# Ledger of designs, part 3: VH-VL binders against Small ribosomal subunit protein eS1 (rps3ae)

Target 1, 206 residues: Small ribosomal subunit protein eS1 (rps3ae), of Methanocorpusculum labreanum (a2sq57)
Amino acid sequence: MARKKQSGGRKVEGWKAKNWYKVHAPEFLGKQFIGEIISSNPENVPGRVLTVSLGELIQDYSKQNVRASFKIMNVAGDAAYTQFNGHEMTKEFVRAMVKKRASRVDSTITVTPLGSTRELQVTITAFTINHARLSQVQELRAKMVKVVEDSAKEADFESFVSAMLKGELSKKMFAECKPIFPVRRIEIIKSESVSSAADRAAALIR

## First folded at step 1 (VH-VL)

Design b02 (framework fv_emicizumab_arm2)
Fold by ESMFold2-Fast, scan of step 1:
Structure b02 (fold): chain C 206 residues (1-206), chain A 122 residues (1-122), chain B 107 residues (1-107)
Amino acid sequence: as target 1 above (206 residues)
Amino acid sequence: QVQLVESGGGLVQPGGSLRLSCAASGFTFSSYAIQWVRQAPGKGLEWVSSISGSGGSTYYRREVKGRFTISRDNSKNTLYLQMNSLRAEDTAVYYCARGYQYWSDTYYFDYWGQGTLVTVSS
Amino acid sequence: DIQMTQSPSSLSASVGDRVTITCKASQGISNYLAWYQQKPGQAPELLIYAASTLQSGVPDRFSGSRYGTDFTLTISSLQPEDIATYYCQQYNSYPLTFGGGTKVEIK
């Protein structure tokens, strides 16, 4: 066990000594160091959210414009451990995907991966090559939603998140939507953790 | 919590066969590529074979291709290496190791088993 | 195949010394290089990946750097528990290849 030298001085009345906590990514994303948090009370560290570049975290420069967020769940010694909280493609990166005379199809859905008590709200965006009619937009939206929902039924939380961040879900959506209308790109541009209706109901009762 | 335990090593004559097993626990086995890495007594590390999480992709060192077969049973959290037509130069401690960098099919190894010794001699 | 040439094959140093081990790739591998520590009679353990990223739990006296196809593992202040053989490994492409190892001993 590592022991730290304890300094016993207070320089200003009412000021407490602060400690540094090393924040680590979840194990399925490498348990890598993602930042430092400073706090005088370890009870104030859980619940904080850190955002880092996914490209830096997984050493894949193609993901440089994707930011991943992690929520601190617990503290052990000087280490803080996190849970995946969501991701977002930078606004600049998404803006660059927009083309004139083409359609953009958006959908936001909430999925519960297999065996998970956690819900994830995901935003799917498809960019077409040409202008799409309303009926084609509706069919594309329905197909995108079905692919993502079906994937969530077959994968646990960590496997689902990994597939989403790797672009495997985007590849499946593209293949399924191609016969409906020509699409240039389909991405899950955002995800975020959401409290379930069941958890909210349970909290009210207990 | 992550553990990899190899078994099945032993003494075998040249031309013989042996099957190694690697039992995994403490993580979602099907989500990770797993590798076999060997080390001849007193020598360095040598990659032997890799298998993807689903088992759909396999890779082999040139000298073992056609003689060794890597496989996995995700329902049992177990990795296998079937070794046929063994040669003296296959004598080594065989480690199974978890492949990290999930977003690529080429890996560094974040957790290793303790190894199992395979000796090929007359 | 990508050849990984590791230098020196062995070295002896005193406790507190700065130790440098080098690894040269025969072709470009970007930052796809890892360093492992193997103590006598034990399995290897990951120290560094992506050329310079320290694995969790590894002491901060270990560091990695890259210059082109030349990679360096540095131990800023050698400790008795650092007696081991160190290996580099490229994971840019198959076949995956390791360096020949550097045996570190205390004089």
Scores: ipSAE 0.000, ipTM 0.447, lowest interface PAE 13.3, mean pLDDT 84

Design b03 (framework fv_pamlectabart)
Fold by ESMFold2-Fast, scan of step 1:
Structure b03 (fold): chain C 206 residues (1-206), chain A 122 residues (1-122), chain B 107 residues (1-107)
Amino acid sequence: as target 1 above (206 residues)
Amino acid sequence: EVQLVESGGGLVQPGGSLRLSCAASGFTFSNYAISWVRQAPGKGLVWVGEISYDSSTINYAPSLKDKFTISRDNAKNTLYLQMNSLRAEDTAVYYCARDQWYTGYEYYMDVWGQGTLVTVSS
Amino acid sequence: EIVMTQSPATLSVSPGERATLSCKASQSVGTYVAWYQQKPGQAPRALIYDASTRATGIPARFSGSGSGTEFTLTISSLQSEDFAVYYCQQYDNYPLTFGAGTKLELK
């Protein structure tokens, strides 16, 4: 393979080799390559967050304006493995959804998927076809929240996140809300992982 | 009883100024955007402008933006239209109408005042 | 600006007949169209919104239809109190614009 050469017995002081780590998405999103990071110490790699286009990750053109964030949890060799940390639709994309003659119904809730100690803070936004009155806004908000909470009670973390990112929860909310008031679009525009005690403990070690 | 009542109309000379008021009662005024709409004698309805529930957004008909200023005082449940540089073509009945809820999005104009007549003449 | 064109300008009809009023937008306004009734010396009264939804207290003989650029207000079995001027209005985009009105008068 390579030719061996004996060192001169001298140590290069102060020089540290920097290594490239290939960062991979979680298995439920195909474990594909999402980026590279550089570090001289593998212990400094966990805890870093990378943000990538969801559209590129799942190869779905309709998701190109959605950014997904992943937190590195561990390193094995030159590979770094992540867990889902959140997502956000770009501000430009969300602004483009707004019509002057429509109501916007927002709700931010925290859900704990089945069997998970990890929590997600989720922001749901609905856009109606025409302006909705207070009673209709309240009923729409309650229905949106119920659909998302019920979905979290029935799915583990990965299944819930997958349904959310692929738009399955949006479809379900739309179907449940249409009898209440005409809706144009319902989206989960943002999610963010809530820090666990384990994550805070891990941060103290780094 | 939901009501809007306009006042302040009258005779004014060309080039003059006038301030109209619209008093709201029977509903939470601060939850609604309100429009001003005018109607010249024997003519149709013409939208003047609209102010959001919190005054953060005010829209005007493009031809009227430099002459008219819409404002509101939510503590007094009152809407205002300041009219400057008035011309004969500004002669009209001026109505206020409720049209937008506090989420910042419009609904149709469901409640109208009785109107106040502004006559611009020498 | 979106131009709303109403036709006819005047419609002569007898009580008991059906009146059909047309409103055309210069560009698509979805269903964001309202209809208003105005009697002499009175403020306008909302009849229809979202192209086809009756406002509170409006009799069933009033019906609206249409989407995009073509809208219709129909009054079935016209009553004596229905002789008035009718305006359509778009609220899809600023500036808000009204049609010039259709006057319903006794034949």
Scores: ipSAE 0.000, ipTM 0.432, lowest interface PAE 14.2, mean pLDDT 83

Design b04 (framework fv_zigakibart)
Fold by ESMFold2-Fast, scan of step 1:
Structure b04 (fold): chain C 206 residues (1-206), chain A 121 residues (1-121), chain B 107 residues (1-107)
Amino acid sequence: as target 1 above (206 residues)
Amino acid sequence: QVQLVQSGAEVKKPGASVKVSCKASGYTFTSYYMHWVRQAPGQGLEWMGYINPSGGSTKYNEKFKGKATMTSDTSASTAYMELSSLRSDDTAVYYCARYSDYPWEGYFDYWGQGTTVTVSS
Amino acid sequence: DIVMTQSPSTLSASVGDRVTITCKASQSISSWVAWYQQKPGKAPKLLISKASSLESGVPSRFSGSGSGTEFTLTISSLQPDDFATYFCQQYNSYPWTFGQGTKLEIK
């Protein structure tokens, strides 16, 4: 699926009888302009995914290493509106966090925020200061998972995503894990929006 | 009680393939990587690779790429290692071994009993 | 690949002796070395991880030391059930590699 990867108002001159659609981020992220799509059929615009730098979107250069993806859901006039589809920290940035004599603790879980039919698959990574024993690794992983799961039970989709992208969940995990074993950094390095089983089953009958 | 139980001894002809199984019990199968190590008669240990049973991702020693295939069945808590195009120098005892699910923590805390594979004409 | 070289290849000793087995890495591996004991017909058993960390259930007469490129396994007072083959393993870099083994024999 074609999509514009560059945020900003780029358009191609000379394409006649084509319509330009201005793509906007979701309301909870300020409905900011994130790119333009060209199409002659408005029915073909929904479903496209755009990826932008989170740092550029929220004007925070500490988030320059984070890429956020948005899926177009509907079109109204010359505007296209999106929903959050996921995020990913660049592989280079994550690799730079690895230290020779430290441990890395990974976990991938699926959470359903309060009142949401959408599930979010998140990948959590923790980096310790010193090499951790297996029992310490297991305890860290269990605590990280519990913090994220508990946060999802208490927050709607938009509030959960906002806390995740702003680093609030990372701060909470760090505070909870620090007494278990010395940790240097904990991040949610990736998220991906998925439909519930019921939504997938409903789609199959169409 | 953690236990790794491997399949029985195999005798194969050159060019054949063999599939060794390793059934895990006493722990959560998807929480630990499963490694494979071989030992030729009278020789030292040789690391072959690992599989992460959570998702099925693998890493092979370059020497065994294209020759060994590692798979797992999470519902049966069983890991598999298949060797293709067998040669006489593949004659060895093949071990499965459990360790932490972090690739750079390479100590093996529990080992299977070993499966003897003999390749002869 | 990192080459692990053990010395001696064979060691003869008597019960009660102090024995030392050496393992040398072809490049620095910090402290990322493990030691295993293997008896004939049996799978290897972990003795020591991260150069000097004694595994639970392993007798205190076993100890490990070293860092960088030179590592040692020491048995302070040899017992009859210690006659076995010993292997070192580096887990600093892929592929993980083992030493060729040291066979400990009764005199």
Scores: ipSAE 0.000, ipTM 0.398, lowest interface PAE 19.9, mean pLDDT 82

Design b05 (framework fv_retifanlimab)
Fold by ESMFold2-Fast, scan of step 1:
Structure b05 (fold): chain C 206 residues (1-206), chain A 122 residues (1-122), chain B 111 residues (1-111)
Amino acid sequence: as target 1 above (206 residues)
Amino acid sequence: QVQLVQSGAEVKKPGASVKVSCKASGYTFTDYYMNWVRQAPGQGLEWIGVINPSSGDTWLDQKFKDRVTITVDKSTSTAYMELSSLRSEDTAVYYCARHYTDSYGWYEFDYWGQGTLVTVSS
Amino acid sequence: EIVLTQSPATLSLSPGERATLSCRASQSVDTYGYSYMNWFQQKPGQPPKLLIHDASNRATGVPSRFSGSGSGTDFTLTISSLEPEDFAVYFCQQSYDYPYTFGGGTKVEIK
C-alpha cells in the first residue's frame, strides 16, 4: 500500500535535486529494464505502477497487443525493483476477436497460486466458431474456470503468471473445451493483483 | 425505419397455451437477435429468452425452459413466443426486443414491440 | 444469476431539479474495456426505451441531460435538470451473463 502524503511537513533541506530511477522487471521475466521514473525522494518511488508491452519485454511479436503492469516494491541505489501487478490485452485486439453469429463466453475469477499470499483476479474470454446453446455456454464457462483454478492449485505465483502470459493456459483451456463445443479462441484477456487479508491488515496500521 | 409489430391481446384460461407474434421490418431480420421480455401489471421486467433468427438457436431463462418455445419464420420476418401451461401469475405484457450481439453489448434492446397483454383468468 | 438492486424505489422531485439513480450488481458486470450495464426509461402504457448502453454511452436521440457513470458493481444514472417528460420509471439491466436481469426500477415522480 502507498504511504499517505506527508501532512504539515516542510521540504527536506538536504534533498533538493530530482534523480532518475531505472525500473526493472521481476527476475522470472528476465529482470530487464522497463523504464525510468524521476523523483526527488526515493521514499516516493515504491508503490508506483509502470505498464509496458509484453511483446517487447519477452521479445515475442505475437504478444505485441498485451500490456503488462509492474508495481515498484523497493529501491536500491538508482535501481527500482518490481513485482507483477497485472496484464490486459488492448481493446482493439479483443474487438477483432468478435464475430457475428458466434458466442462470446466471459468469466472473472480470483485465484491464489500455490504457496502464495498474493491473489490475482483474472478475466477469461472464449469465442466460439458457431452459436452455442445456453447449456453449452455454461459448460464452456465451467470448464474454463476449472482449468484456470486447477492450474493455480498446482503452480506457484511466478509459474502461474508465466503460463498465463505465454499462452499455455489458453492452450490447455482450448484443448479441454473442444469436446464441449467448437471454440475458435480462448484468452485470459486481463489479470490484476488484489489485496490479501495480510495486505489490508498492514494498511490499517500505516 | 426499424419497426416491431406484435399480435393483439389474448385472454386465456389456466392450463391453456398462448402464442405471441412479432413482425420485424426495416432491417435484415437474420442479422439481429430477438429477445422476449415480460412485465406483470405494476411490476418490473423479466427476461424470458433470446433467439438467433439465422440459426433458430435459443437461450432461455431456466424458469421458462419447460414451458416456452421461441421460433422464427424467416420468410415473413416474424418471431414467435409460445408459453404453455398458463397460470394466473403469467398475466403480463409480453414484449419482443431486438438485440445486437456482436457489439459487445451495445444497442441491446434498441427497438421494442408495442407489447401484447396476455391475461390468464378463469 | 446477477441480481440488480436499484435505489431509491421512488424519487419525488420538481422540474429543474437533479435526479440521481443508483444500480448495484451482485457481482461485477465488467469485461475488458466494457461495463455491460444499460438504462431504460418506461412511461405508463409504453414499452421501455433505451437511454444508456455500456454504462455511459447515450443512445441516439437521448438528450444530453441524461448521463450514465460507474463500473464494476456500482452504477449511476443522472438527470441534470428534470423536464416534465422525464417523470417515468427507470430500469437498469445487465447483459454480462445469461439470464439477462433487470433492476426493480426507480420511479421518478413529480413532487
Scores: ipSAE 0.006, ipTM 0.437, lowest interface PAE 13.5, mean pLDDT 83

Design b06 (framework fv_cafelkibart)
Fold by ESMFold2-Fast, scan of step 1:
Structure b06 (fold): chain C 206 residues (1-206), chain A 124 residues (1-124), chain B 112 residues (1-112)
Amino acid sequence: as target 1 above (206 residues)
Amino acid sequence: EVQLVESGGGLVQPGGSLKLSCAASGFTFSDYAMNWVRQASGKGLEWVARIRSDANSYATYYADSVKDRFTISRDDSKNTLYLQMNNLKTEDTAVYYCARGSYWEYSKGYFDYWGQGTLVTVSS
Amino acid sequence: DIVMTQSPLSLPVTPGEPASISCRSSQSLLHSEGYTYLYWFLQKPGQSPQLLIYEVSNRFSGVPDRFSGSGSGTAFTLKISRVEAEDVGVYYCMQSIQLPYTFGQGTKLEIK
């Protein structure tokens, strides 16, 4: 029998740590490896934001002009975990959608998905086939906002973000807006996570 | 290199008190939630208490078996975690481990690094 | 409280052979943000527990790739593709979705 039980031992790590941190996307987007960062201190890793092509992340070529951003929230060993932080269609891609004789209808709103989830500020844009009058622009804007707000009331954070990024919300808006005025395209061109005290509270385990 | 070193264990009679310490090094202690986990001889692991970082106002949480008897606290200036144990019972006999919790305000309890443990024996 | 149940409790294996350990939770460990708060630990004889797998399937730093985790919701599995002598010990699953944090009862892996 060993009477001494390693009471003098102070090292608790059983494996050797690395200075490179492998950053992973959230589970609802496939937990894919999205990048590596190097740091001499793991405390300097959280808070960083990484941006990747959405098309590459979800393996959908049609989304190659969409960039998704992820904020590192926590580090465990050599892995860094992220939360969805927002997305943006490239400026060039959005500008290419604009036609000389068509109207562009924009709206920026903040939505809170169902439950104690984080808030997102989203920018919606619609491109008409022909020039729209002010009354038609106002009606389109109101409808776009209502569709997105109603969708947020029916879906949790992950489901809402997934629907937004995969274009399901855009399809729903298009279907609802088409009877108002001829629409060529409608997209959520940008989203941004809204930092609040509630966001931090929602992360707490009861 | 992350290290956690527990101390303060020993033999105490039922109804007695004991204060455990956990000295942390190799990381910014003040940024992490910290936990105490215990293990009775030949038995499994039982979570005891958690204390969050300064960013969450040092919020504390306890297992029902120790609530109102144990107090978890920390001194970030000394990189030290404490467990004050009062009104000890024979069923509190166990090796007590200090374990690192989540970074920042993020509430995941990873338990990614553990100390060597300190033995507490409650016996008459 | 969430109850964590492991099987088998005793697992004798021949070196080089695969091993599989199951863990079941009394309720889903999936958080609304998409993370599943399920962890695997190894406690070698005379040593402190050490983290092997976090959030179902992610290997902790330095953990050999012969260890893999899988599962979802309430049913999880830890697999060792080729057991080595150094893998002897007690394996525990744990949940941190809800307080109190709870562990499985442990699976003792022994060499035949």
Scores: ipSAE 0.000, ipTM 0.434, lowest interface PAE 19.2, mean pLDDT 82

Design b08 (framework fv_emicizumab_arm2)
Fold by ESMFold2-Fast, scan of step 1:
Structure b08 (fold): chain C 206 residues (1-206), chain A 122 residues (1-122), chain B 107 residues (1-107)
Amino acid sequence: as target 1 above (206 residues)
Amino acid sequence: QVQLVESGGGLVQPGGSLRLSCAASGFTFDDYAIQWVRQAPGKGLEWVSSISWNSGSIYYRREVKGRFTISRDNSKNTLYLQMNSLRAEDTAVYYCARTDYYQSWGPYFDYWGQGTLVTVSS
Amino acid sequence: DIQMTQSPSSLSASVGDRVTITCKASQSISSYLAWYQQKPGQAPELLIYAASSLQSGVPDRFSGSRYGTDFTLTISSLQPEDIATYYCQQSYSTPYTFGGGTKVEIK
């Protein structure tokens, strides 16, 4: 919003003139207020990324070790609206999952949810009960990847992200992988929004 | 010279009211958000309320919401805190503080007044 | 609300000592953290903003750093005039919250 003009030669110092912007989570996560930003220039507010505890956002304290990131897309008055930018489980939480005489199976893939121009880079980690041989590790990795890719083909962006953050994809991976080799836990420990071709083209113009 | 001067504190009975003022000088008052921060005797700092440069964004800590009202008069370079239904736990030194930022990394409170003492007792 | 856990609550050190004060946020606040110094009977003063930026006029023996949700204020060589209580404060979201304070005294 334009600053009030002062007549008679009085001027507002633009860079120090500040307004408060109340930041909202995306509608599919309840449009809750996730923070505030102060800025003298509304143009500088879009593009900022805020990170909040997922447990606090969805009022599920079992998710306190998960951080969700949101990118501000636009400002309307004193409200800022975001889109999902990614998530990450804390390093401490992930490290605590490692057990003696167990195997860790990691995979990072890029998925494009149905009808979306946005891509997500997703990191999947599985922890077994017992040490797994290379062939078993390869089979578990392939199955985990297939479950996540198949889910992305059938769900729009919001539905996919919701299923991922609420642990529905982790449950599905666990159920599908358990018959292959005993698994203790499978999690999507990280996701990151990646630029589309259109976004890269737009960046080159500016 | 940037200066903030609080006034209006004093002794009041529980359930009473007080209005605090913060007079600003040495800077363009209507360019800045201003905060009220309090400190109970011998205790730490506690944020109370915030008001944006144009009064478009106002926030309160939960315990004072509905009892306290922050306002400002930019023509007089003055910030106010109307305190109603005062309780013993509101006893504190009340500071007003100017808000600044660095590349949108903020707010941070760069200049503080000397404070005004509010004592709520029977 | 975002909780700021500050430690230690008090410390005693000698002139010239390196002093470290830690502040932990209950959730990610990026670098939206400031440090304030309050001398006895006086109003607080800003020392550090944006986790690591030194306020103009503050001696360079003061520095701030961030590692995840852990924030540290360091005084590289304690001086007598540094006797004060130090507070961290998050400005990521309202309500803005302060740490419990660290009282620094000289032996």
Scores: ipSAE 0.000, ipTM 0.417, lowest interface PAE 21.7, mean pLDDT 83

Design b09 (framework fv_pamlectabart)
Fold by ESMFold2-Fast, scan of step 1:
Structure b09 (fold): chain C 206 residues (1-206), chain A 123 residues (1-123), chain B 107 residues (1-107)
Amino acid sequence: as target 1 above (206 residues)
Amino acid sequence: EVQLVESGGGLVQPGGSLRLSCAASGFTFSSYWISWVRQAPGKGLVWVGEINSDGSSTNYAPSLKDKFTISRDNAKNTLYLQMNSLRAEDTAVYYCARWDSYGYTEHYYMDVWGQGTLVTVSS
Amino acid sequence: EIVMTQSPATLSVSPGERATLSCKASQSVSSNVAWYQQKPGQAPRALIYGASTRATGIPARFSGSGSGTEFTLTISSLQSEDFAVYYCQQYNNWPLTFGAGTKLELK
């Protein structure tokens, strides 16, 4: 629907029409309505990012503390279509996982899903039950990284993201890390879509 | 379907040794952490120790660390508790108990328990 | 070690009544507390984990609450099969520790 700006005085000239665009989630997440944006020029709509609650999007309240971000790729009529851009668990939720006399193991890696031109930078965090020695921390970190990297080599972009958001990767990391040291929780707390190395190299030349 | 069965308990003289077994069935034994928990007659539950899935790591109650050793044989689906230098205070029913499901919950509660085996240290 | 203190030691109640059992930790254990039920001659049975999540197959009349150092198990409408000893347990720190138990008995 068109929205008009109020002009000063009795001047008729000075208002501009704008259009509303209904933004939809990617097909693999059900193409659900995730919000509206307004613009006077449809060429300015692609590239914008919207962040929504994952729990509301997939109708799963266990995911209420996960925020998913989507980037608009194209516009057709009054509809705007997106691709997954990343996710983040709320700061409050992650903070609540921190326990006294326990260890926190963090790792940030970049993975390229099978057949994808896009890379994902993911942050993995593990919380132990009790304090872990440096050697155990290093072994836990290596195992977490290997599980996520191996999963990315076997799944396309949509399948990898789905597994990550549904907690399947966290489940696999937990199972693999349990034999190393008592782990209380492992999560991929953040992901961010980035250009491939080849695309970044090309951009530097242009 | 899923069950744990303890065996090997009996009467032992003070200073003696005993080896308890815990036989697992109905689940993938090699994938679970398992604890030993004891209960003296008329008293509460006391955690003895635990062992990880592949047997490479164990944790014990501090007062029992030099007396008790936990091990497992995943090929035989069997958990063991070796008990040395037993005293009257070690008289108890000994339970083995499995930790919860992998990765669906980060909580380490004991979801399946055996029926227990009684160890009596004479006098 | 973390000491878990349960109160009362014995609670005398009648069927149909509400029972409230308390468990206190000597230091914060977050929500990493489980509750177990034990009947005479039987092994313990898991009721609650994560302070408030019911284990599989546990009736809705059982509920848990609390975080940090203070925890409660509530049985909303007692049935005859609920007369047993109840133990709380922390799994936040090694060694794992149990409370001394609360015995629920017929009034």
Scores: ipSAE 0.000, ipTM 0.438, lowest interface PAE 14.3, mean pLDDT 82

Design b10 (framework fv_zigakibart)
Fold by ESMFold2-Fast, scan of step 1:
Structure b10 (fold): chain C 206 residues (1-206), chain A 121 residues (1-121), chain B 107 residues (1-107)
Amino acid sequence: as target 1 above (206 residues)
Amino acid sequence: QVQLVQSGAEVKKPGASVKVSCKASGYTFTDYYMHWVRQAPGQGLEWMGYINPNSGGTKYNEKFKGKATMTSDTSASTAYMELSSLRSDDTAVYYCARDNYPYEGWSFDYWGQGTTVTVSS
Amino acid sequence: DIVMTQSPSTLSASVGDRVTITCKASQDISTWVAWYQQKPGKAPKLLISDASSLESGVPSRFSGSGSGTEFTLTISSLQPDDFATYFCQQYDSYPYTFGQGTKLEIK
């Protein structure tokens, strides 16, 4: 669809070109390239969410069944920078943890890491070796919640997320829950960032 | 037996607000997310968002941010969805649905019967 | 947003027929797909989750398949109570999105 030139000669033409922005993971996860966004206006780039395989991002293939989401916060030049927005383990990975005649113990809680106005909603799932009674389920759930809440009180947002994604929190929960009832596996299978306009404003002031 | 029972039909004028309830029974209310889905007459299904009754945390479809408010009452095992500044295009059947994460893959395994909201002048 | 496109919009069939409904996602959604059946005046009913996992209590004549961007719901031998509208849904990414629906009607 060729068209004749509209302008030229003595006058300068000015218009916005469409630009590709290279999206990078947060610094605490290595600032790895995670994708490209096209836009003629950098103001239209923040707010986008990109999802990538965690295993590919941190170069640990044991984490290929974990998907991490990142929200673009700002643009500098042709680069877009993100903050962690959440994660999910794949359905097949989680379902493979389910054993017939055993118990599943779930809990969803919201934590606020030390010094952060950003909240993170996390879903914890424990899989027992044998069927657990109600009292054992309640005690396991309480212990899982306490471990995660205590970890959040002692770590900033980035440190908490790193511990969660690398399985350090799962190891702590397993160690503390094992004496209560035989546990085969315990994981934080999902997390999601929860923030308001007020939280964003407060974060910008810092 | 799991059951979700919604409030009755509502007829509202443009600019009004409506609050739909969804009462859960047959399971531990705080263990499962509750989603809201609407269906306009002759149209498809549209996901509005969810609430986690254990934490009160919510996730909204951007289209409904500032328009819909999701809340829950754990003592009554009831979830609520309020729509403000109603327009004629908000006329729809509104459903609550339980998210059976993680074992059913985050699908909606149980649904309320639906609440018809009609917005007309 | 992920767009879910169903085909056909309407399907006419007879009892005993093998029926296939297709759902296409605008991007790779792995196997994060559910299928629902909706009868007039009723709420949707979950048939299949995780693209191929049959929900408890759903007849074995229903099956799902697919991964990535193309998904299929099959009814191997259509019964009278199967005449309904069928919807696919992705739950890979927020916002969750549904197909437009396929109305299965008597030939």
Scores: ipSAE 0.006, ipTM 0.435, lowest interface PAE 13.4, mean pLDDT 83

